# VH-VL binders against q9vjs7, part 36

Target 1, 121 residues: q9vjs7
Amino acid sequence: LRYSQGTGDENCETLKSEIHLIKEEFDELGRMQRTCNADVIVNKCEGLCNSQVQPSVITPTGFLKECYCCRESFLKEKVITLTHCYDPDGTRLTSPEMGSMDIRLREPTECKCFKCGDFTR
Short names: E, the ipSAE of ESMFold2; O, the ipSAE of OpenDDE; V2, 0.75 times the mean of E and O plus 0.25 times the DockQ between their complexes.

## First folded at step 21 (VH-VL; framework fv_tezepelumab)

Design ma4 (at its last fold request DockQ between E and O 0.56; V2 from the best seeds 0.00; counts 0 for: pae O 5.0 > 2)
Fold by ESMFold2, look of step 21:
Structure ma4 (fold): chain C 121 residues (1-121), chain A 129 residues (1-129), chain B 108 residues (1-108)
Amino acid sequence: as target 1 above (121 residues)
Amino acid sequence: QMQLVESGGGVVQPGRSLRLSCAASGFTFSKYGMHWVRQAPGKGLEWVAVISYDGSNKHYADSVKGRFTITRDNSKNTLNLQMNSLRAEDTAVYYCARLTYYIYTKGDWYYREGAFDYWGQGTMVTVSS
Amino acid sequence: SYVLTQPPSVSVAPGQTARITCGGNNIGDEYVHWYQQKPGQAPVLVVYYDSDRPSWIPERFSGSNSGNTATLTISRGEAGDEADYYCQVWDSSSDHYVFGGGTKLTVL
């Protein structure tokens, strides 16, 4: 038999995720020069946040909604080296200049529940 | 040779609908997030909508939310924009554009910071009585 | 609602350096991308991730981003650089893509 737990349901977390990243590179004439890829471990935000509806005398509807979303506190730069580069015919490229490719992205950090709709900067 | 070609523009009356399409070639379309960006005559660029590589995530500018629907068909290398309840303010050249990076993640889309590194030539939409 | 502010126009003499600014609250925390648009043409990416260039864009084009201002710098300005220039960011808080209002560069 199972009994109910009497605690909160929020489970917003910063989790590691494996992604497959691919970038195609073209010359000025729009001809593909290479395709590079890697499997990379990055952060993601995942989980549920509680929300509530409360009475309010200030709003036109008489209610105040407190919606919360699982999202990052900030984004942090990550430079990724794609180490598997191929020419258009599928031949592996191994020279220092063509055998790898750096890309930039930002990954989420310190994921937690934030009030929805607060997108002011 | 990478190409993006928009079509489906035209002249329509307010309240009517149009469907735009963007045909992609010369790159692996199914791995890229895609955008619609518009430009009213004599005005600046305005972002309209984005769709993730697998179609699982969509976002819209506030001015079009609820009226426009972005979709894609990866088997046909086609991006679409269904535009309903058109208004005079929707008059613009509509471009499809590609993000510079792509990330294959099953059911997830959260790396959205790329540039628009390839643009189509645009298709004109005129909403006039 | 995130706003990017650009001057409406910038003029330089041939051979001089043009600087086009893009103002935004904490824009230094974002990657800024720059597009060139000539009359009757689609936009073309010239600078991305603040300071990177596609390989066919000449080194005369450079970018920087710090604090509340990103800057596109075009050294040794040429008549061929006359165009509208737009800055753009992804606004993580709204999931919107935001363009500046555009700057018309004139090389007199």
Scores: ipSAE 0.381, ipTM 0.782, lowest interface PAE 3.5, mean pLDDT 85
Fold by OpenDDE, fold request of step 23:
Structure ma4 (fold): chain C 121 residues (1-121), chain A 129 residues (1-129), chain B 108 residues (1-108)
Amino acid sequence: as target 1 above (121 residues)
Amino acid sequence: QMQLVESGGGVVQPGRSLRLSCAASGFTFSKYGMHWVRQAPGKGLEWVAVISYDGSNKHYADSVKGRFTITRDNSKNTLNLQMNSLRAEDTAVYYCARLTYYIYTKGDWYYREGAFDYWGQGTMVTVSS
Amino acid sequence: SYVLTQPPSVSVAPGQTARITCGGNNIGDEYVHWYQQKPGQAPVLVVYYDSDRPSWIPERFSGSNSGNTATLTISRGEAGDEADYYCQVWDSSSDHYVFGGGTKLTVL
């Protein structure tokens, strides 16, 4: 098996994925004000990376492990507007102020094989 | 009013087991990922485990992996933590906490980078001989 | 494992601005959240996603994050602000939630 960092990353890809977002908003007293949701398209990393495990007498575990996983090389911030908002009674909120909610999340822009548990950009 | 109430703490000997529970109210429990976070006496916060909104995905800190099991019952609005093979270093106040939001695709838990917006008051677990 | 470094303590006079730092390798690329914890109480979220603030948290609390340092800023410090403050990130490499060691803020 070959070292996957820098090579053999063809099986690790940046793909589009539809996800569902849900967020509730509460006031200072813990009373729910609204719940908002949306289906959005984001990037994800998906694929297979080369890994190998072999016996070794020089390691405490008794094995040499070179395990790689498909994950992000770079992330970007995205502001997403949740456009379906409801009050606690389940009534759709339509006002400009309460009918939508902005949230932020990070998504990958590039994906490649990294040693599992490690990350370097 | 939103509320999280932990229970099940106590004093146990090393190697024994203990089960913690967290009762949730005031919000739609089944729509949130839930966490356990602990704090040893006089020490800082340490994340323990997470379970997705529907229980389909779980993750643990390395320090408790293989010994602790997180579960939830959405029909009863309860979060649980089964702690086996307890060690002295597991002594801590255990908090249940809610994540600000969740996202998923095809029923899978993906992004969990939100904050812990609500916490219980905690339950004390003491592991000693 | 990802490590967050906070100073053990910070002191500020009443009415002055307190700044609590949270250091981490390229922490500016991560979202940082901040919690306040008073003695015998559970933590309270005061800042999230670097600079966002719950509506019930005073505007005196603000956050910033760039490079290798995130900062919680508490303007017009009050006695009631005395507490331990923790920064926190989600580390995607390990899928762990990581807390800083905490900073004790004294307003005196």
Scores: ipSAE 0.025, ipTM 0.665, lowest interface PAE 5.0, mean pLDDT 85
ESMFold2 (binder alone), look of step 21: mean pLDDT 90; pTM 0.932
OpenDDE, look of step 21: ipSAE 0.023; ipTM 0.660
ESMFold2, fold request of step 23: ipSAE 0.282, 0.376, 0.224; ipTM 0.744, 0.786, 0.739
ESMFold2 (binder alone), fold request of step 23: mean pLDDT 90, 90, 90; pTM 0.928, 0.930, 0.928
OpenDDE, fold request of step 23: ipSAE 0.008, 0.024; ipTM 0.617, 0.655

Design ma5 (at its last look DockQ between E and O 0.34; V2 from the best seeds 0.00; counts 0 for: pae E 5.8 > 2)
Fold by ESMFold2, look of step 21:
Structure ma5 (fold): chain C 121 residues (1-121), chain A 129 residues (1-129), chain B 108 residues (1-108)
Amino acid sequence: as target 1 above (121 residues)
Amino acid sequence: QMQLVESGGGVVQPGRSLRLSCAASGFTFSKYGMHWVRQAPGKGLEWVAVISYDGSNKHYADSVKGRFTITRDNSKNTLNLQMNSLRAEDTAVYYCARETYYFWTYGDWTYREGAFDYWGQGTMVTVSS
Amino acid sequence: SYVLTQPPSVSVAPGQTARITCGGNNIGDEYVHWYQQKPGQAPVLVVYYDSDRPSWIPERFSGSNSGNTATLTISRGEAGDEADYYCQVWDSSSDHYVFGGGTKLTVL
């Protein structure tokens, strides 16, 4: 038995959020060389997705819940400069070589409801 | 100094279980996504499983889904792999590996594109009858 | 399931440039990471995000990625570079991490 729900109850969208981004840098012997951080505005997926319950003989409860999760459907690259770098003793590093660190990440630009655990490019 | 040390490998018959552990030290374990990667003798690397920094998100390779469970205990700096219903094809060296980035999250958003920047030395699992 | 294809082996003379390829459908849309593994050792990261290096990896290791091919380039190859090399991506469509089959580099 399958149930239907109205689509007007879902909202899954891309929103801006501020996150704290921290990266520790280690050498080949696993010794920390510096830690860098920044506060960064990134996109996130946020919102409600409708879920579905159906009878099932597979689960211990006799029901199978089909959950839908708000998740990214498209990602874009963002280069972030971490401008607060410190040595292992907590001293601020200010040289051009060690005072900042660029990292790359991909952030969502489009978000959709997917079945939980089933993410498709 | 950063260390990842795997343990719990051994020889076991098909259908049995093993639990692998990875002890982490020298870095902020609770900020990093962690992985298990395996390598059968004379073969290439095969990713097995990932667990997010807080344990809230887990993914598995199709070859182990439903049989293996990845867990972590951030208070003890340990990563675990419960391996049930072992098969001959699970015979491999099992490595724990750290993902390159960590950050605070809001909701379910998690950075997932990092490389494996540090690896343990591995523990051998042999499934043979 | 996303597949990465590497040649099983590559041979170069000492001092020459080695190029190790990693083929995948639209791999240029993914970040590619490369690992070196010497016999009896765990893999070590040598290139990540297509072309970045850990600070201790010499600049003669470089990477590129476009279209359907990523390439690890090792300039001025030396005996110490003999190892197996693996490419790896995160496949966002499955949330799986995928390795290539590995390439054995020989320097003779």
Scores: ipSAE 0.168, ipTM 0.719, lowest interface PAE 5.8, mean pLDDT 83
Fold by OpenDDE, look of step 21:
Structure ma5 (fold): chain C 121 residues (1-121), chain A 129 residues (1-129), chain B 108 residues (1-108)
Amino acid sequence: as target 1 above (121 residues)
Amino acid sequence: QMQLVESGGGVVQPGRSLRLSCAASGFTFSKYGMHWVRQAPGKGLEWVAVISYDGSNKHYADSVKGRFTITRDNSKNTLNLQMNSLRAEDTAVYYCARETYYFWTYGDWTYREGAFDYWGQGTMVTVSS
Amino acid sequence: SYVLTQPPSVSVAPGQTARITCGGNNIGDEYVHWYQQKPGQAPVLVVYYDSDRPSWIPERFSGSNSGNTATLTISRGEAGDEADYYCQVWDSSSDHYVFGGGTKLTVL
């Protein structure tokens, strides 16, 4: 795991945001059964991280490139209920069984500047 | 009923080109990201490429980057894979697959992730001298 | 590149529970999907988003994911469950989809 050594982390933070979630369900034949959506508040990572390109005599390209991205360092799972469900014809579903849908979603709890493309997070 | 049908496979010599096509039906094609996945004989699955629902975003596996091009025509419900500079190691069954429709939007930014919920039966590509 | 590690093979007696593991660095922070592939057939999604299941997949199929290991569990194993199983993740760092090497499940 590679962190930014500069002040990049100061600009990367966890923020609250409102998002639009959409999920479609299909039956065993692949036909749309319903579509559900909701507006919910979740955490996001946002901010600027320092990236650098400098000349280098040890690389084939002649440059050393380091890119850093603001992304999650820790996640938590949340169950969210989508409260607006519609059938394929666009009619809102209101039954307890079909009128809502629970989904699992992971959201950031902490954010940091990581090297872009680093899969060892 | 959901259906994905690949075509265009065949036998070609190294360095040649081949174009694969996938015909989709039974769902609103333009709403879903599409993928190519391949499987060499007796080997495991290898992801090849993805194209977003509107074709605005594409990503490739490192093994095919610069040689393969993924495209789609939403008006014809078709997914394509242009394969150039083919190598022996490109020999495989090529599957087209649909990504699940599961996303969330942050203003003008959309995050999309899903599994491959529907697959075609695949088309065989053999690269040999 | 990000690597997913699966055992090459798992054996189970009929009626018993099979567990197929998928190892990866902090894989618990990623959503894991599982596919079943029978000989001469295309892969079939059996578990997605760690533990969700398509409605046409039997409840005998379940998934879990934590730490460095994701697990596909097949309860009450049947002969028809004999197949290759692949785990998969999306690596947001590289924008690559990654499959495990696959596990051959044998029902004895």
Scores: ipSAE 0.032, ipTM 0.663, lowest interface PAE 3.1, mean pLDDT 86
ESMFold2 (binder alone), look of step 21: mean pLDDT 90; pTM 0.934

Design ma6 (at its last read DockQ between E and O 0.45; V2 from the best seeds 0.00; counts 0 for: pae E 3.7 > 2)
Fold by OpenDDE, last read:
Structure ma6 (fold): chain C 121 residues (1-121), chain A 129 residues (1-129), chain B 108 residues (1-108)
Amino acid sequence: as target 1 above (121 residues)
Amino acid sequence: QMQLVESGGGVVQPGRSLRLSCAASGFTFSKYGMHWVRQAPGKGLEWVAVISYDGSNKHYADSVKGRFTITRDNSKNTLNLQMNSLRAEDTAVYYCAREDYYHWTYGSWTYREGAFDYWGQGTMVTVSS
Amino acid sequence: SYVLTQPPSVSVAPGQTARITCGGNNIGDEYVYWYQQKPGQAPVLVVYYDSDRPSWIPERFSGSNSGNTATLTISRGEAGDEADYYCQVWDSSSDHYVFGGGTKLTVL
């Protein structure tokens, strides 16, 4: 018997997703200075990938495992501005320097089926 | 000020159980993922477990999977680690740590991205015969 | 599983630049975090998202990440910088968090 290795591709795609981000800022003494949040749209990978596990007499584990997961092929960094900031008392901050907070987030630009557990890109 | 305080450490025999707790204060506990990280004497840091902000997702290191259970009570600002079937190699200082809040979903899964920006002082767990 | 490799120790003279490397397969595609741990203390975050830094961490601390190597750079090293330094990533494949083995920095 010969085993034909497949790509695992089925239905994995890049989709838009709305997420809620929250970030609290503390000083070096651990005192909270502000908390910022925002609803933002980011890319995500979503879909179904083919997997196959079958017995094998030639592998140490006794199985041939071809399991695939929908994951990112490439990532890009995105700077997101959290525009809702509040002080510890819950008062909205409106100053240019304190009223918003920039954070960095990596998001997928392309998605496809990868072997599960494979950390190579 | 922000504070994480671990408790529950002690000396226990192999095969026994121990429950660790971490009391959080000074921040909105329910909005952050929380972690346990341990460090054996004279060794490096080893990630143990994570629990999402709402407790809906949990992940464990392979070394503790099936033996340890991470839980949280957001109403009490408490993180817990139930350690069963303890082994000598579980001997370590156990830290609770807060993770930055970044996540997205894939099906029923939540993916997290962030640093351990605040740590407790740790509680020592010794497993010995 | 994903593995991060650090040299066990790095030594520099005072005022010199220390570079601590963290090796990992395509680590450049992951965000790398760095922690400082002094004896008897809990770890402290010093670099996050490859190169960002908490405001209370000196500018002497910087990070870079590309290819298979992330690097923590400590310029103008001083005695107070002596500590163990750990790199860390989040592995999306397993949803595990992975630490390097740690590097002991000595400033002689």
Scores: ipSAE 0.109, ipTM 0.711, lowest interface PAE 1.6, mean pLDDT 87
Fold by ESMFold2, look of step 21:
Structure ma6 (fold): chain C 121 residues (1-121), chain A 129 residues (1-129), chain B 108 residues (1-108)
Amino acid sequence: as target 1 above (121 residues)
Amino acid sequence: QMQLVESGGGVVQPGRSLRLSCAASGFTFSKYGMHWVRQAPGKGLEWVAVISYDGSNKHYADSVKGRFTITRDNSKNTLNLQMNSLRAEDTAVYYCAREDYYHWTYGSWTYREGAFDYWGQGTMVTVSS
Amino acid sequence: SYVLTQPPSVSVAPGQTARITCGGNNIGDEYVYWYQQKPGQAPVLVVYYDSDRPSWIPERFSGSNSGNTATLTISRGEAGDEADYYCQVWDSSSDHYVFGGGTKLTVL
């Protein structure tokens, strides 16, 4: 039987990271109108959380499993402009109406260790 | 043109199993999270299950947890729902629906939009004796 | 689990404004999504992120979300707007997706 005691040095942080965003835009009939992309900097949660397995007489399995995952505890809205838009044939779109696309997304502004299973990937 | 086509519905006895499929075309299937949503006759919409874009994360409504299994095959652009131990209350039209995801350049963390922006036409499942 | 409450029905005369509510504790802290479903058809997304709409959805459809109530507003109601309308949120505490019970809109 192996186990570990207590929590050690956790390192769950909010860090900036590069993400490649791709957005496909469709019309009412489900026809693709354009594909837009950009490389952007957004926040992410990254780091280590202490997890442990201990012997236990209380649980049905005989073990107490405390798995923790680093994930967001708070999100803020961010508007990102995708600057590289292409029609379905791969032709670059440059008009003011179709040459860029604004995307709303939520990015982490606070990250914490949570029990695994409540963490969505 | 974008399509989601459900199949595999039918009439089955309680306690039996059924496997639903959803065929996707006209969009980049592996970019999207996929869902099953059901609607009992004369009733409202009920979310059933979700599977992440790469199949690594799954969640189920409490009413089906332990009986239903959601899977996907990104090489075939298909979503599946294995339904075991069927009950009369599982009688419904079953829709597949997609949800847009954004991916980090590195790592596995994803951002999701939360919207079901496209739905199939549904397949009917009837559980009765 | 998180519960969304909608009125079972709303009636409006042609040209009048319909308001369909979606009640939930602190729903203003969530993004709300709205779907239109006509008889025999699949649902169609009409509002996302509380108040945004797909480009083909008429501006007569609008949404708001504050406090404990989200509202779908359909100005200048017409017969083509007759449908069932569902609100939906993603409940981050359970990682479940929750629909309201639906509201039948009748345009007489």
Scores: ipSAE 0.352, ipTM 0.766, lowest interface PAE 3.6, mean pLDDT 84
ESMFold2 (binder alone), look of step 21: mean pLDDT 89; pTM 0.922
OpenDDE, look of step 21: ipSAE 0.042; ipTM 0.690
ESMFold2, fold request of step 23: ipSAE 0.207, 0.142, 0.229; ipTM 0.699, 0.683, 0.721
ESMFold2 (binder alone), fold request of step 23: mean pLDDT 89, 89, 89; pTM 0.921, 0.920, 0.920
OpenDDE, fold request of step 23: ipSAE 0.022, 0.026, 0.049; ipTM 0.623, 0.646, 0.676
ESMFold2, last read: ipSAE 0.271, 0.351, 0.290; ipTM 0.733, 0.763, 0.747
ESMFold2 (binder alone), last read: mean pLDDT 89, 89, 89; pTM 0.922, 0.921, 0.921
OpenDDE, last read: ipSAE 0.057, 0.026; ipTM 0.646, 0.663

## First folded at step 22 (VH-VL; framework fv_tezepelumab)

Design nb1 (at its last look DockQ between E and O 0.05; V2 from the best seeds 0.00; counts 0 for: pae E 10.3 > 2, placed apart)
Fold by ESMFold2, look of step 22:
Structure nb1 (fold): chain C 121 residues (1-121), chain A 129 residues (1-129), chain B 108 residues (1-108)
Amino acid sequence: as target 1 above (121 residues)
Amino acid sequence: QMQLVESGGGVVQPGRSLRLSCAASGFTFSKYGMHWVRQAPGKGLEWVAVISYDGSNKHYADSVKGRFTITRDNSKNTLNLQMNSLRAEDTAVYYCARYDYYHWTYGSWTYREGAFDYWGQGTMVTVSS
Amino acid sequence: SYVLTQPPSVSVAPGQTARITCGGNNIGDEYVYWYQQKPGQAPVLVVYYDSDRPSWIPERFSGSNSGNTATLTISRGEAGDEADYYCQVWDSSSDHYVFGGGTKLTVL
């Protein structure tokens, strides 16, 4: 129990993670042209932030709590090339214009502890 | 081809309920977050609700919170909106819309980058006495 | 909640450039999306990530976003461009999706 200390561990960090991205592409009539995918390494925020508990006579529990959450403080756009493209029948597409697809993804480059519920975007 | 078809609209009295459905075809429904967006006659677009690709996360506009429930059935490729305690200000065309964003397999999906890249034609809901 | 402000209407002569603005506090830090809605039709996406176009949207549609203003620019305006245009952002503080009030473009 750590109520008398008011301290704890913090390890909010930006971690690399492997994810599988899938994107479907359609024409102007809503017909599927291809589906593309790739396994990519991206950043995510993960970790613990110290929450503080201190005595307070004004709350029903007798404690004042400050919660902190590990989340992104800055996002950076990156372009990812999806290299596994297939037609609607599942045939792999290999032409230069249909065999790959570039997509844009925002990923965290900085992660910090923020007060929980303090979201600015 | 990709289709989103809304149904279940109609004329109802205030305080009553309606259930809207959206049938999806031509894409992998279970990979996409889905939204309801409404438009009152002669007015602009207003976001109503979102449900994540697997149904585990839902958010609502303040104007409908506690009265509307968004659900999905990925086995039937359907999106639903249960609308309870309807009010005159809920009168609108209701669109279902696909939200195109990236799914994180090992991280949080808290990043909601994307766009409403495909919309159904809408279903009209009229709430009047 | 976050508010996006658009002029209610914009008029241009055929062949001229239309500029439709979307105002918001620090909107330049957000990705802005633009939708076109013709009468009796569902909205369609015309610009995403501030300045990118779907491949089926003509190059004469372009977007920019800086500071407190995002702008949709339609060069060489045509009668076929007459529509309502909406900007949209995701407001991470409320986890809400916010649309502007819409701008009616008239090409006379």
Scores: ipSAE 0.006, ipTM 0.603, lowest interface PAE 10.3, mean pLDDT 80
Fold by OpenDDE, look of step 22:
Structure nb1 (fold): chain C 121 residues (1-121), chain A 129 residues (1-129), chain B 108 residues (1-108)
Amino acid sequence: as target 1 above (121 residues)
Amino acid sequence: QMQLVESGGGVVQPGRSLRLSCAASGFTFSKYGMHWVRQAPGKGLEWVAVISYDGSNKHYADSVKGRFTITRDNSKNTLNLQMNSLRAEDTAVYYCARYDYYHWTYGSWTYREGAFDYWGQGTMVTVSS
Amino acid sequence: SYVLTQPPSVSVAPGQTARITCGGNNIGDEYVYWYQQKPGQAPVLVVYYDSDRPSWIPERFSGSNSGNTATLTISRGEAGDEADYYCQVWDSSSDHYVFGGGTKLTVL
C-alpha cells in the first residue's frame, strides 16, 4: 500500500498583522497603576492546511485521518513599546518613566502545518 | 537595601508546633504579597503559602493546608508562618519571599505576571523524633 | 496538579551556551520564571519578563518557551554559573506556584 504523505504546508504562511495592544498594570493592592496601549505590527500564522483521510491497515476503522493546522514553527521574542499611557483617571502620562511601557511578546517567524492538537515542535 | 530576615527555625518533634517570622525592610511591605517557600535538604524548592498585601487572602500548598497558617502585620513589617502538626517531611529551610506582581489585561484576558524577586536567607526547620 | 519537569543535571564547557529545559503542559502559554541557587544561598531571580527587570539579572540569561518546553539559555557560560536552576510558573487552575525539580548546571 502506498501512502501519500503530502506536505500540508500549502497556504500556511507568516503574515503581518496590525493589532491594538493594551496593557493595564495593577499593583498588589489591586489598584490600576496605568494603562498603556499602542498599535503595533506583529506576525501571525494564517492559512489552511491540507487534511486527508486515507485507507490504512493499521487502524481499526480501516482509515487514517490526518488533520493539519497552521501554526507557528518558530517564535521570536519582540520588545514593543506602548507609547500611550494613562493613569486611572484617564489622564495621559508624559513622564519618561510612566509615559511608555515596554512589553515582551512572542511572534511567529515561521509557520507550518502541524497535526492538529500536536504541540510538539 | 531591601532585606528579608527569617527567624524561628529550630528542631522540634513530630506533632509539635513552630512559628516562623520574617522581618522585612527597605520597601513598602504593605504593597506586596508575601510567600513562604521551603527547601528540604538536598531537594528542590517547594511553594508553601501566600498572603495578599492586606492579609485578606491566603492560599496554601496542599501539603500544608490545614496545618500551616500564614499571617502578616503590616504595621511591623512582619510575615509569619504558624506551623502546626509538624511532620518529618516538613523538614526544610524556609524562605520568605516577596512576589512582585505585574498584572495586565489584553482584550478580554487578564494575565498574571510576577516573580519572587527578593528572598530571605532562610531559617532551618528540623522535624525529628 | 501542574508539574514542571527538569533534567537533573546539565553540563557545559566554559564559553559555551548552556540550555536548561523545563517541561510542562502547554508551558508555552505561560510566563516561566527562572531562579539560580548557589550552594548555601537563597535563590536569585535570573529570568523576568517585566520591563522593569531587576538590575542583577545578567543579560547572558534569557528564557524562552514554546509548546511544552521552556528553556533557560545561558550564553558564554562561566564557572560562576554553576548552580541549581529552577523554573517556576503560576498555575491559575489551582492557584499554586509551581517549581520545577531543579537542574544542576556544571561548567566543565
Scores: ipSAE 0.040, ipTM 0.723, lowest interface PAE 2.1, mean pLDDT 87
ESMFold2 (binder alone), look of step 22: mean pLDDT 89; pTM 0.921

